# VHH binders against IgGFc-binding protein (FCGBP), part 23

Target 1, 184 residues: IgGFc-binding protein (FCGBP), of Homo sapiens (Human) (q9y6r7r2070to2253)
Amino acid sequence: AECQAWGDPHYVTLDGHRFNFQGTCEYLLSAPCHGPPLGAENFTVTVANEHRGSQAVSYTRSVTLQIYNHSLTLSARWPRKLQVDGVFVTLPFQLDSLLHAHLSGADVVVTTTSGLSLAFDGDSFVRLRVPAAYAGSLCGLCGNYNQDPADDLKAVGGKPAGWQVGGAQGCGECVSKPCPSPCT
Below, E stands for the ipSAE of ESMFold2; O stands for the ipSAE of OpenDDE; V2 stands for 0.75 times the mean of E and O plus 0.25 times the DockQ between their complexes.

## First folded at step 17 (VHH; framework vhh_3k1k_2)

Design b3 (from z5 with S50L D56E; at its last look DockQ between E and O 0.69; V2 from the best seeds 0.00; counts 0 for: pae E 2.6 > 2)
Fold by ESMFold2, look of step 17:
Structure b3 (fold): chain B 184 residues (1-184), chain A 118 residues (1-118)
Amino acid sequence: as target 1 above (184 residues)
Amino acid sequence: QVQLVESGGALVQPGGSLRLSCAASGFTFSDYYMRWYRQAPGKEREWVALIMDSGEYTKYEDSVKGRFTISRDDARNTVYLQMNSLKPEDTAVYYCAKEEWYEGEDHWGQGTQVTVSS
């Protein structure tokens, strides 16, 4: 299954639920809620979002995959590059038998032995592919991966901002007024 | 089994326009992102454009942004590249491809030649 964030931003969850969300904080995109399923590798994917001129919309500035006790970051601040544990590496990059990263079109693509793969186009388009072994075990903006799009934001009461995991003070505030209406 | 057939390449003057087509078969076209690549003589093949499986997102290499438009027609299993304001630097064989995420050879057609003469 593939979770997507593109544009300003539009999200499609692992279950196909579509929503728009213009927060500018750091958010959980996907992770196992209570540890991974038996035999599956633990991971965390987070995104950090930003405004880029208009205060009415945001864009994915960077995405970070934490897996195998390493942190891999892709960013619009340095397109076509990868940081591993805060240090730039040469692409293509191989972490022994665990993961591989390479350039493909505009994207840096990370593929892993666990079956996870992540792409970021150096601008705003994030794609996360997750194998079926994680079905029913996930949290975050990408949903719970239970094949039912209707319940993907239920854990946060239908409010994507509930997946905030970081960000500067005042992130998520609308400066351009009027601000988006809250969900009722 | 996967087959991609490009067409529409021609000789054109600088500033001219062309539309390339790529007919796809042997896979469920609507499930895949599609790309255009090009290869100039003596150069490596380079990526030009990408279109999402839904068609809702497109991305372009910087030198063609604003001049080229990728589109798709899922009913005809066809991806297009509208090329406007053509420059001699756009001279190349153009290939369409089914997107692959693993490092390896994508499926390519024979390509279609675009030549822009000053």
Scores: ipSAE 0.451, ipTM 0.758, lowest interface PAE 2.6, mean pLDDT 85
Fold by OpenDDE, look of step 17:
Structure b3 (fold): chain B 184 residues (1-184), chain A 118 residues (1-118)
Amino acid sequence: as target 1 above (184 residues)
Amino acid sequence: QVQLVESGGALVQPGGSLRLSCAASGFTFSDYYMRWYRQAPGKEREWVALIMDSGEYTKYEDSVKGRFTISRDDARNTVYLQMNSLKPEDTAVYYCAKEEWYEGEDHWGQGTQVTVSS
């Protein structure tokens, strides 16, 4: 299944639920929140969003994949580049036999041998594909992957902001008025 | 099997316009992102534009932004590239591609020649 985020920003969960969310902090995109299924790798994908030109809209600034005890970060601040553990690496990049990263069009694509794939176009477009083995075990903005789009945001009471996991100082605040509702 | 057939390429003057078409078959067209690529003589193939499966998002290479528009008609299994304000540097063979970002290299057709010259 595939989760998508683009623009200012629109989300489509792994189960196909569509929603808009203008948060400006760091949010959990997807993870096995109660542990990975047997035989599956643990991972965490987070997105950091920011305002661009208006308090009314936000865009994904960066996306980070935590996997295999490594941190892989893609960012609009450095399009078409990849940081591993805070260090820029040359693309294509290979992490042992477990993970590969390469350029595809505008995207940096990260793929694992287990079937997890992450892409970011260096602007606002994030795509995440997860193997079927994770069905029913995930949470975050991409939902729970249980084939029911209606309950994808249930864990946070229907409020995507509930998936905040961090953010820069002052994130979520409405600095310039008029403030859209919600401001975060 | 995947089949992509590009058409619409022609010789045009600078500032002119062309509309390329790509007829797709052999896969569920509406489920896939589509791309346009181009390859100029002596240069590597480069992506030009991307459109998501739903058509709600498009992405363009910097040099064609504001001039080119990618669109799709799922009922006709066709993706289009409207090219306006054409420049000599746009001269290339243009390829339509079925995007498979998670699998590796895209599938593309035979291409169509676009030549921009005075």
Scores: ipSAE 0.796, ipTM 0.914, lowest interface PAE 0.6, mean pLDDT 94
ESMFold2 (binder alone), look of step 17: mean pLDDT 82; pTM 0.834

Design b4 (from z5 with D56E E105T; at its last look DockQ between E and O 0.78; V2 from the best seeds 0.00; counts 0 for: pae E 2.4 > 2)
Fold by OpenDDE, look of step 17:
Structure b4 (fold): chain B 184 residues (1-184), chain A 118 residues (1-118)
Amino acid sequence: as target 1 above (184 residues)
Amino acid sequence: QVQLVESGGALVQPGGSLRLSCAASGFTFSDYYMRWYRQAPGKEREWVASIMDSGEYTKYEDSVKGRFTISRDDARNTVYLQMNSLKPEDTAVYYCAKEEWYEGTDHWGQGTQVTVSS
């Protein structure tokens, strides 16, 4: 299954639920909520969203994959580049036999041998593909992956902001009031 | 089998416009992202533009932003590249591609020649 985020920003969960969310903090995109399934790798994907142009809109500025005790970060601040544990690496990049990273079009693509794939186009477009083994075990903005799009945001009461895991000082705040209505 | 056929390439003067078409077959067109690439003489093939399956998102190489527009007609299984304000440096063979980002591969057509010269 595939989860997507793009623009200002639009989300499509692993189960196909569509929603818009203009948060400006760091949010959990996807992770096993109660540990990975037996035989599956643990992972965490987070996105950091920021205002762009106005207080009314935000965009995904960076995406981070935590896996195999490493942190892989893609960012609009450095398009077509990859940081591993805070250090830029040359693409294509190979981490032992565990994962591979390469350029494809505008995207940096990270693929694990277990079937997890992450892409970021260096602007706002994030794609996450997860193996079927994680069905029913995930949480975050990408949903729970249980083939029911209706309950994808249920864990946070239908409010995507509930998946906040961090953010810069003042994130989520309206700097200049009155706050404009979010654009979708 | 996947088949992509590009058309619309021509010789034009600087500042001119062209619209390229790519007819797709052999797969469910509406389910896939599409890309345009180009390859100039003596240079490597470079990505130009992308469009998602729904058409709701597009991405462009910096050098063509504001000048090129990628679009698609799923009813006709066709992806387009509208090229305005063409420059000599846009001279290349243009290819359309069926995107498979998670596999790291694309399917290509035979390409169409675009030449921009005074």
Scores: ipSAE 0.743, ipTM 0.890, lowest interface PAE 0.6, mean pLDDT 93
Fold by ESMFold2, look of step 17:
Parts: structure tokens; sequence; C-alpha cells
Structure b4 (fold): chain B 184 residues (1-184), chain A 118 residues (1-118)
């Protein structure tokens, strides 16, 4: 299954639910919130979003995958590059037999032995693929992966901002007044 | 069997326009991201443009931004590349690609030649 975020931003969950959300904090995109299924690797994917001139919309600035006790970050601030544990690495990159990262078109693509794959195009387009083994165990903006798109925001009362996991001080505030559109 | 067939390549003058087409078969076209690549003589194949499966997001290599437009017609299983304001450096064989980004394996067409010269 695949979760997508693009543009200002638009989201499609692992269950096919579509929604828009213009928050500017750090949000949980996907994780196995009650632990991974037996034999599956634990992971966390977070996104950090930003305004780009307009206060009416936001864009994915960066995405971070935490897996195998490492953090891998892709960012619009340095397109076509990868940081592993805060340090830039040369692409293509191999971490033992656990994961591989390479360039594909505009994307940096990270693929893992666990079957998890992540891509970011250095602008705003994030793709996350998770294997079927995680079905029913996931939470975040990508939904719960239960093949029911109608309940993907249920855990946060229909409000994607409930998946905030961080962000800069004041990240949910409008920076220009009056605010013509919702801010997170 | 996945099959991608490019067409529409031609000889054109600088400043001219062409529309490339890529007919796809052997897979569920609407489920896949599609891309255009090009290969100039003596150079590596390079990425030109991408379009997501829904068609709602497109991305372009910097040198073609504002001049080229990728589009798709899921009813016809076809990807297009509208190329405007063509320059001699756009001369290349253009390839359509079905991207399987999480497997690291690409599927390519045979290519169509675009030549921009006076």
Amino acid sequence: as target 1 above (184 residues)
Amino acid sequence: QVQLVESGGALVQPGGSLRLSCAASGFTFSDYYMRWYRQAPGKEREWVASIMDSGEYTKYEDSVKGRFTISRDDARNTVYLQMNSLKPEDTAVYYCAKEEWYEGTDHWGQGTQVTVSS
C-alpha cells in the first residue's frame, strides 16, 4: 500500500482516503503505534511542513524515517541529498544489508529490507510504501491501514493536527494577520 | 507483458513545438507513475519529467521547466510530453518509463528521436 503527500499539501492515506491539511508543524506520517506486527521492523516516519510565501497553504519541507536505530532525512532545503544521523552521505548509499538509498528522477528513494520504501522529490512530494504485514497496526496522517478510508482520521477526531509530534515554537500560528485561511 | 511505445519524434527548427506520445499496455496504467527520460548522443540517459498516477502532481528537470508539459490520458493509456520553445540542446532520443520506484527496476520504451536544428 502507498501513502502520498504532495502540493499544498494533499494527502492520500494507505486506505485511499483523501484530505488536505495545511499545518506547519512536525507530524506523524506513519508508525506502528502499538508496536509492529511479529517479525516486522519498528519505524517512524515524520514530516515537517512549512509555508512558502503564502500563509494559506503549506508544503512538506522534510521527511524523516527512523528505522534500525538510525534517522534518515530528505529535505527540500537540499534536494537530491540524504542525511543519515545528521550527516550527509554519498548516493547511492548502503547501510549494511538493511537499506539502500539512490536517486530516481527528482527523488531520493530509500528502500529497506523490511519492505518499507520512502521517496521525496526535494520539493513537496512524499511517497511511503508499507508492506501488507503492517495492516491494522499503523497510525498517523497515512491512516490506520485497515482498508476503510472513512476511519483514517478517527483517532484524532477528524482533525489531522492531532498527529502533531513536534515543530518550532509557534508553528501552528499565522505569521501574517489577519489569517484568511486556517492555520494549524 | 509491459509495453511502452513512444511516437511523435521529428526534426524541428529551434523555437518549434512537438508533442510526444507513449502508448502503454500490459499493466493497469492508472496505478502507475509515468516519466519521460532523454538521452543525447554520448551522454547518460537523464530524467526530464514525471507525473503521478492521479495526474495531480508533475515535476520537471530545471532546463525544461516552463517549456515542457507532461500529461496523461488514463482512458487511452497514454502519456504525453508537450515540448515548446525547443532548443538544439533538447536533441535526444526520448523514452517513456513506467516507474517501479520501490523495487529499483525501471521499464523503458524503445524511444523516439527528437532533433532540433536549423
Scores: ipSAE 0.506, ipTM 0.782, lowest interface PAE 2.4, mean pLDDT 85
ESMFold2 (binder alone), look of step 17: mean pLDDT 83; pTM 0.838

Design b5 (from z3 with T103E; at its last look DockQ between E and O 0.84; V2 from the best seeds 0.00; counts 0 for: pae E 4.7 > 2)
Fold by OpenDDE, look of step 17:
Structure b5 (fold): chain B 184 residues (1-184), chain A 118 residues (1-118)
Amino acid sequence: as target 1 above (184 residues)
Amino acid sequence: QVQLVESGGALVQPGGSLRLSCAASGFTFSDYYMRWYRQAPGKEREWVAFINPSGDYTKYEDSVKGRFTISRDDARNTVYLQMNSLKPEDTAVYYCAKDEWYEGEDHWGQGTQVTVSS
């Protein structure tokens, strides 16, 4: 299944639920929140959003994959580049036999041997593909992956802001109007 | 098997317009991202435009922004590239591609020649 995020920003969950969310902090995109299924690798994907040109809209600034005790970060601040554990690496990049990263069009693509794939186009478009083994075990903005789009945001009461996991000082604040509702 | 057939390439003057078409078969077209690439003589192939399955997200290479428009007709299994305000530097063979971002390299067709010259 595939999850998407793009623009200002639109989300499509792993189950196909569509929603908009203008948060400006760091949010959980996807993770096995109660532990990975047996035999499946643990991972965490987070997105950091920011205002661009208006307080009314936000865009994904960066996406970070935590896996295999490493942090892989893609960012609009450095398109077509990959940072591993805070250090820029040359693409294509290989981490042992566990994952590789390469350029594809505008995207940096990270793929794991476990079947997880992450792409960021250096602007706002994030794609996350997860193996079927994670069905029913995930949470975050990409939903719970249980084949029911209606309950994808149920864990946070229908409010995507509930998936906030961090953010820069002052994130979520609306300094100048017009302010989106909610502002965070 | 995947088949992509590009058409619409021609010789045009600078400032002219062309619309390229790509007929797709051998896969569920509506489920896939599509791309346009181009390759000029002596240069590497470069991506030009991108569209998601729903058509509600598109992305363009910087040099074609504002001039090129990618679109798709799922009922016809066709992706299009509308090219306006063409420049000599747009001269290239243009390829459409099935975007298999999680599998590796894309599939593309035989290409169609676009020549922009006065």
Scores: ipSAE 0.890, ipTM 0.947, lowest interface PAE 0.5, mean pLDDT 94
Fold by ESMFold2, look of step 17:
Structure b5 (fold): chain B 184 residues (1-184), chain A 118 residues (1-118)
Amino acid sequence: as target 1 above (184 residues)
Amino acid sequence: QVQLVESGGALVQPGGSLRLSCAASGFTFSDYYMRWYRQAPGKEREWVAFINPSGDYTKYEDSVKGRFTISRDDARNTVYLQMNSLKPEDTAVYYCAKDEWYEGEDHWGQGTQVTVSS
């Protein structure tokens, strides 16, 4: 299954639900809610969004994958580059037998042995592929991965801002208050 | 079987326009990202343009931005590249590609030759 965020932004969840959301804070894109399924690797994907000229819309500035006790970050501020644990690495990059990262057109593509894949085009377009082993166990803007698009925002009452996991006091949902529990 | 057939390549003068087509078959076209690449003699193949499945997002390599437009027609299973203000450096074989990004490789057509010269 594939989750997408692009443009100003448009989202398509792992279940095919489509919505727009103009938040400018840090949000959970996808993670196992209460730990991964048996035998599956834990992970967290977050996005940090920003305005670009218009205050009416936002764009994905960066995306961070946390997996295997490492943090991999892709960003519009340095397209076609990858930071691993805050340090730029040379592409193509190989982390043991666990993951591989390479360039494909405008994208940096990260592919893992757990079957999870992430791409960011250095502008606003994020693609996340999640293997079927995680079905039913996920939270975030990408939905719960249960093959029912109608319930993907149910855990946050239909409000995507409920997936905020960070941001400055100017953010309207998670400033100085507990964020929603599944991934906070 | 996945099949991609490019057409529309021609000899054109500098400043001219040309539209390339790529007819696709053997997969559910509306589910996939599509790209155009090009390869000049003696050069590596380079990315030119990208379009997402819904057609709402496009991205271009900097040297063609503002001159080239990628589009798709899901009813005809076809992706297009409208090329305007052509320059001699646009001379290349142009390929369309089905984007299978999580598999680590794209499916390619046979290409169509574009030549920009007097």
Scores: ipSAE 0.267, ipTM 0.658, lowest interface PAE 4.7, mean pLDDT 83
ESMFold2 (binder alone), look of step 17: mean pLDDT 82; pTM 0.831

Design b6 (from z3 with D56E D99E; at its last look DockQ between E and O 0.76; V2 from the best seeds 0.00; counts 0 for: pae E 3.3 > 2)
Fold by ESMFold2, look of step 17:
Structure b6 (fold): chain B 184 residues (1-184), chain A 118 residues (1-118)
Amino acid sequence: as target 1 above (184 residues)
Amino acid sequence: QVQLVESGGALVQPGGSLRLSCAASGFTFSDYYMRWYRQAPGKEREWVAFINPSGEYTKYEDSVKGRFTISRDDARNTVYLQMNSLKPEDTAVYYCAKEEWYTGEDHWGQGTQVTVSS
């Protein structure tokens, strides 16, 4: 299954639910809610979003994968580059037998032996692929991965901003508002 | 088996236009991300354009932005590259490609030659 965020932004969850969300904070994209299923690797994917000229919409500025006790970050501030634990690495990159990162077109693609993979095009398009072993166990903007699109935001009352995990003071969702009005 | 067949390459004057087509078979075309690449004589293959399965997101290499348009017709299993305002530096063999992440290499066709010369 694949979760996507693209454009300003449009989200498609692991269950196929489509929604728009223009928050500019840091958000949980996906993680196991109560630990991973038996035998599956734990992980956390977060996004940090930003305005780019228009205050009415946002874009994914960066995405961070936490897995194997490492932090891998892809960013629009440095397209086609990867930071591992805060340090730029040369692509293609191999972390032991655990993961590989490489360039594909505009994307930096991270693939793992656990079956997770993440791509970011250095602009706004994030793709997260999650193996079926995680079905029913996930939280975040990518939904709960139970093959029912209708309940993917239920844990936050239908409000994607409920997945905020960080962000600068005064960050927030600016849905369909004229700027410079605060997004709330 | 995956097959990609490019067509539409030709000799074109600078400033002209050309539409490339890529007929796909051997996979569920509507499920896949598609790309165009090109390779000029003596140069490395370079990525040109990208389109997601729904066709809602496209992305272009900087030198072709505003001149080239990638599109897809899922009913006909075909991806297109509309090339306008062609320049001599666009001369290359153009390949369409099916994205494959885990092998580290897309599947691509045999290519079609585009030559921009007066």
Scores: ipSAE 0.358, ipTM 0.709, lowest interface PAE 3.3, mean pLDDT 84
Fold by OpenDDE, look of step 17:
Structure b6 (fold): chain B 184 residues (1-184), chain A 118 residues (1-118)
Amino acid sequence: as target 1 above (184 residues)
Amino acid sequence: QVQLVESGGALVQPGGSLRLSCAASGFTFSDYYMRWYRQAPGKEREWVAFINPSGEYTKYEDSVKGRFTISRDDARNTVYLQMNSLKPEDTAVYYCAKEEWYTGEDHWGQGTQVTVSS
């Protein structure tokens, strides 16, 4: 299954639920929130959003994959580059036999041998592909992956802001009007 | 088997316009991201435009932004590239591609020649 985020920003969950969310902090995109299924790798994907040109809209600034005790970060601040544990690496990049990263069009693509794939086009478009083994075990903005799009945001009461996991000082604040509702 | 057939390439003057078409078959077209590539003589193939399955998101290489438009017609299994304000540097063979972003192995057609010259 595939989760998408793009623009200002639009989300399509793993189950196909569509919603818009203008948060400007760091949010959980996807993770096994109660532990990975047996035999599956644990992972965490987070996105950091920011305002671009207007208080009314936000865009994904960066996306970070935590896996295999490493942090892989893609960012609009450095398109077509990959940072591993805070250090830029040369693409294509290989982490042992577990993970590979390469360029594809505008995207940096990170793939695991287990079937997890993450792409960021250096602007706003994030794609996350997860293996079927994670069905029903995930949470975050990409939903719970249980084949029911209607309950994808149920864990946060239908409010995507509930998936906030961090953010820069002042994130979520509306400094200048007009301010969207909600501002966060 | 996957088949992509590009058409619409021609010789045009600078400032002219062309619309390229790509007829797709052999896969569920509506489920796939599509790309346009181009390859100029003596240069490597480069991506030009990108469109997601829904058509709601598009992206362009910097040099064609504002001039080129990618679109798709799922009922006809066709992806298009509208090219306006063409420049000599746009001269290339243009390829449409079925994107496989998680493997990095796109499939493209035979290409169509676009020549921009006065």
Scores: ipSAE 0.898, ipTM 0.951, lowest interface PAE 0.5, mean pLDDT 94
ESMFold2 (binder alone), look of step 17: mean pLDDT 83; pTM 0.837

## First folded at step 19 (VHH; framework vhh_3k1k_2)

Design c1 (from z5 with D56E; at its last look DockQ between E and O 0.57; V2 from the best seeds 0.70)
Fold by ESMFold2, look of step 19:
Structure c1 (fold): chain B 184 residues (1-184), chain A 118 residues (1-118)
Amino acid sequence: as target 1 above (184 residues)
Amino acid sequence: QVQLVESGGALVQPGGSLRLSCAASGFTFSDYYMRWYRQAPGKEREWVASIMDSGEYTKYEDSVKGRFTISRDDARNTVYLQMNSLKPEDTAVYYCAKEEWYEGEDHWGQGTQVTVSS
């Protein structure tokens, strides 16, 4: 299954639910809610979003995968590059038998032994692929992965902002409404 | 077996236009992102353009943005590159490619030569 955040942004969950969300904080994209299923690797994928001129829309600035006690970050601030634990690495990159990263078009693609895969186009388009072993166990903007798109935001009462996990103070003040003054 | 066959490469004058085609077979074309790459003599192959499986998203390398257009026709299993306002620096072998996440690089064809000169 593939979860997407693209454009300004449009989200497509692992269950196929489509929604728009203009938050500019840091959000949980996907993680096991209460630990991973038996035998599956734990992980966390977060996104940090930003305005780019217009206060009416936002864009994915960066995406971070935490897995295997490592942190891998892809960002619009440095397209076609990868940071591992805060340090730039040369692509293609191999971390033991755990993961591989390479360029595919504009994307940096990270693939892992756990079956989790992530791509970011260096601008605003993130794609996350999650293996079936995690079905029914996930939380975040990508939904709960239970093959029912209708309930993917249920845990946050239909409000995607409920998946906020970080961000600067006031980062959500201009979301979804006109802003009479700049948000910065 | 994945096969990608590019065609339409030619000699054109600066400022001219050219349309490349890529016939795809051996996979479910509509499930995959498709790309164009190019390789000038003595240089590494570089990415040029991409198109999403649905066609809703396209992305271009900065030097071709506004001049090149990628498109796809899923009924014909074909991806196209419309190249306008061609410059001598666009001279290269152009490769069609299928997105690949798991093999360390995209899958690409044999290429078609585009030459831009007087």
Scores: ipSAE 0.620, ipTM 0.844, lowest interface PAE 1.5, mean pLDDT 86
Fold by OpenDDE, look of step 19:
Structure c1 (fold): chain B 184 residues (1-184), chain A 118 residues (1-118)
Amino acid sequence: as target 1 above (184 residues)
Amino acid sequence: QVQLVESGGALVQPGGSLRLSCAASGFTFSDYYMRWYRQAPGKEREWVASIMDSGEYTKYEDSVKGRFTISRDDARNTVYLQMNSLKPEDTAVYYCAKEEWYEGEDHWGQGTQVTVSS
């Protein structure tokens, strides 16, 4: 299954639920909530969103994959580049037999032997593909992956902001008041 | 079998416009993102533009931003590239591609020649 985020920002969960969310903090995109399924690799994907030009909208600035005790970060601040553990690496990049990263179109693509694939176009478009083995075990903005789109945000009471995992002081708040209504 | 057939390439003067078309078959067109590539003489093939399956999102190479527009007509299984304000450096063979971001290399057609010259 594939989860997507693009624009200001629109989300499509692994189960196909569509929603908009204009948060400006760091949020959990996807991870096993209670540990990975037996035989599956643990991972965490987070996104950091920011305002661009307006308080009414946000965009994904960066996406970070934590896997195999490494941190892989893609960012709009450095399009078509990859940081591994805070250090830029040359693409294509190979982490032993576990992980490969390369350029595809505008995207930096990270693929793992566990079947995870992550893409970021260096602007605002994030795509995450997750193996079926994780069905029912995930949480975050990408949902729980249980083939029911209706309950994808249930864990946070239908409020995507509930998946905040970090962010700068004051994130999610209006810098200048009055704050405009979020755009759809 | 995936088939992509590009058309519309021509010789045009600098500042001119051209619209490329790509007819797709052999797959559910509406379910896939599409891309345009180009390859100039002596250079590697480079990405030009992308459009998502729904058409709600597009992305362009910096050198073509504001000049090129990618669009799609799912009813006709066709992706387009409108090229305005053409420059000599836009001269290349242009390829339409079915995006395969998670599986490796894209599928593309035979290409269509675009030549910008005075």
Scores: ipSAE 0.878, ipTM 0.947, lowest interface PAE 0.5, mean pLDDT 94
ESMFold2 (binder alone), look of step 19: mean pLDDT 82; pTM 0.833

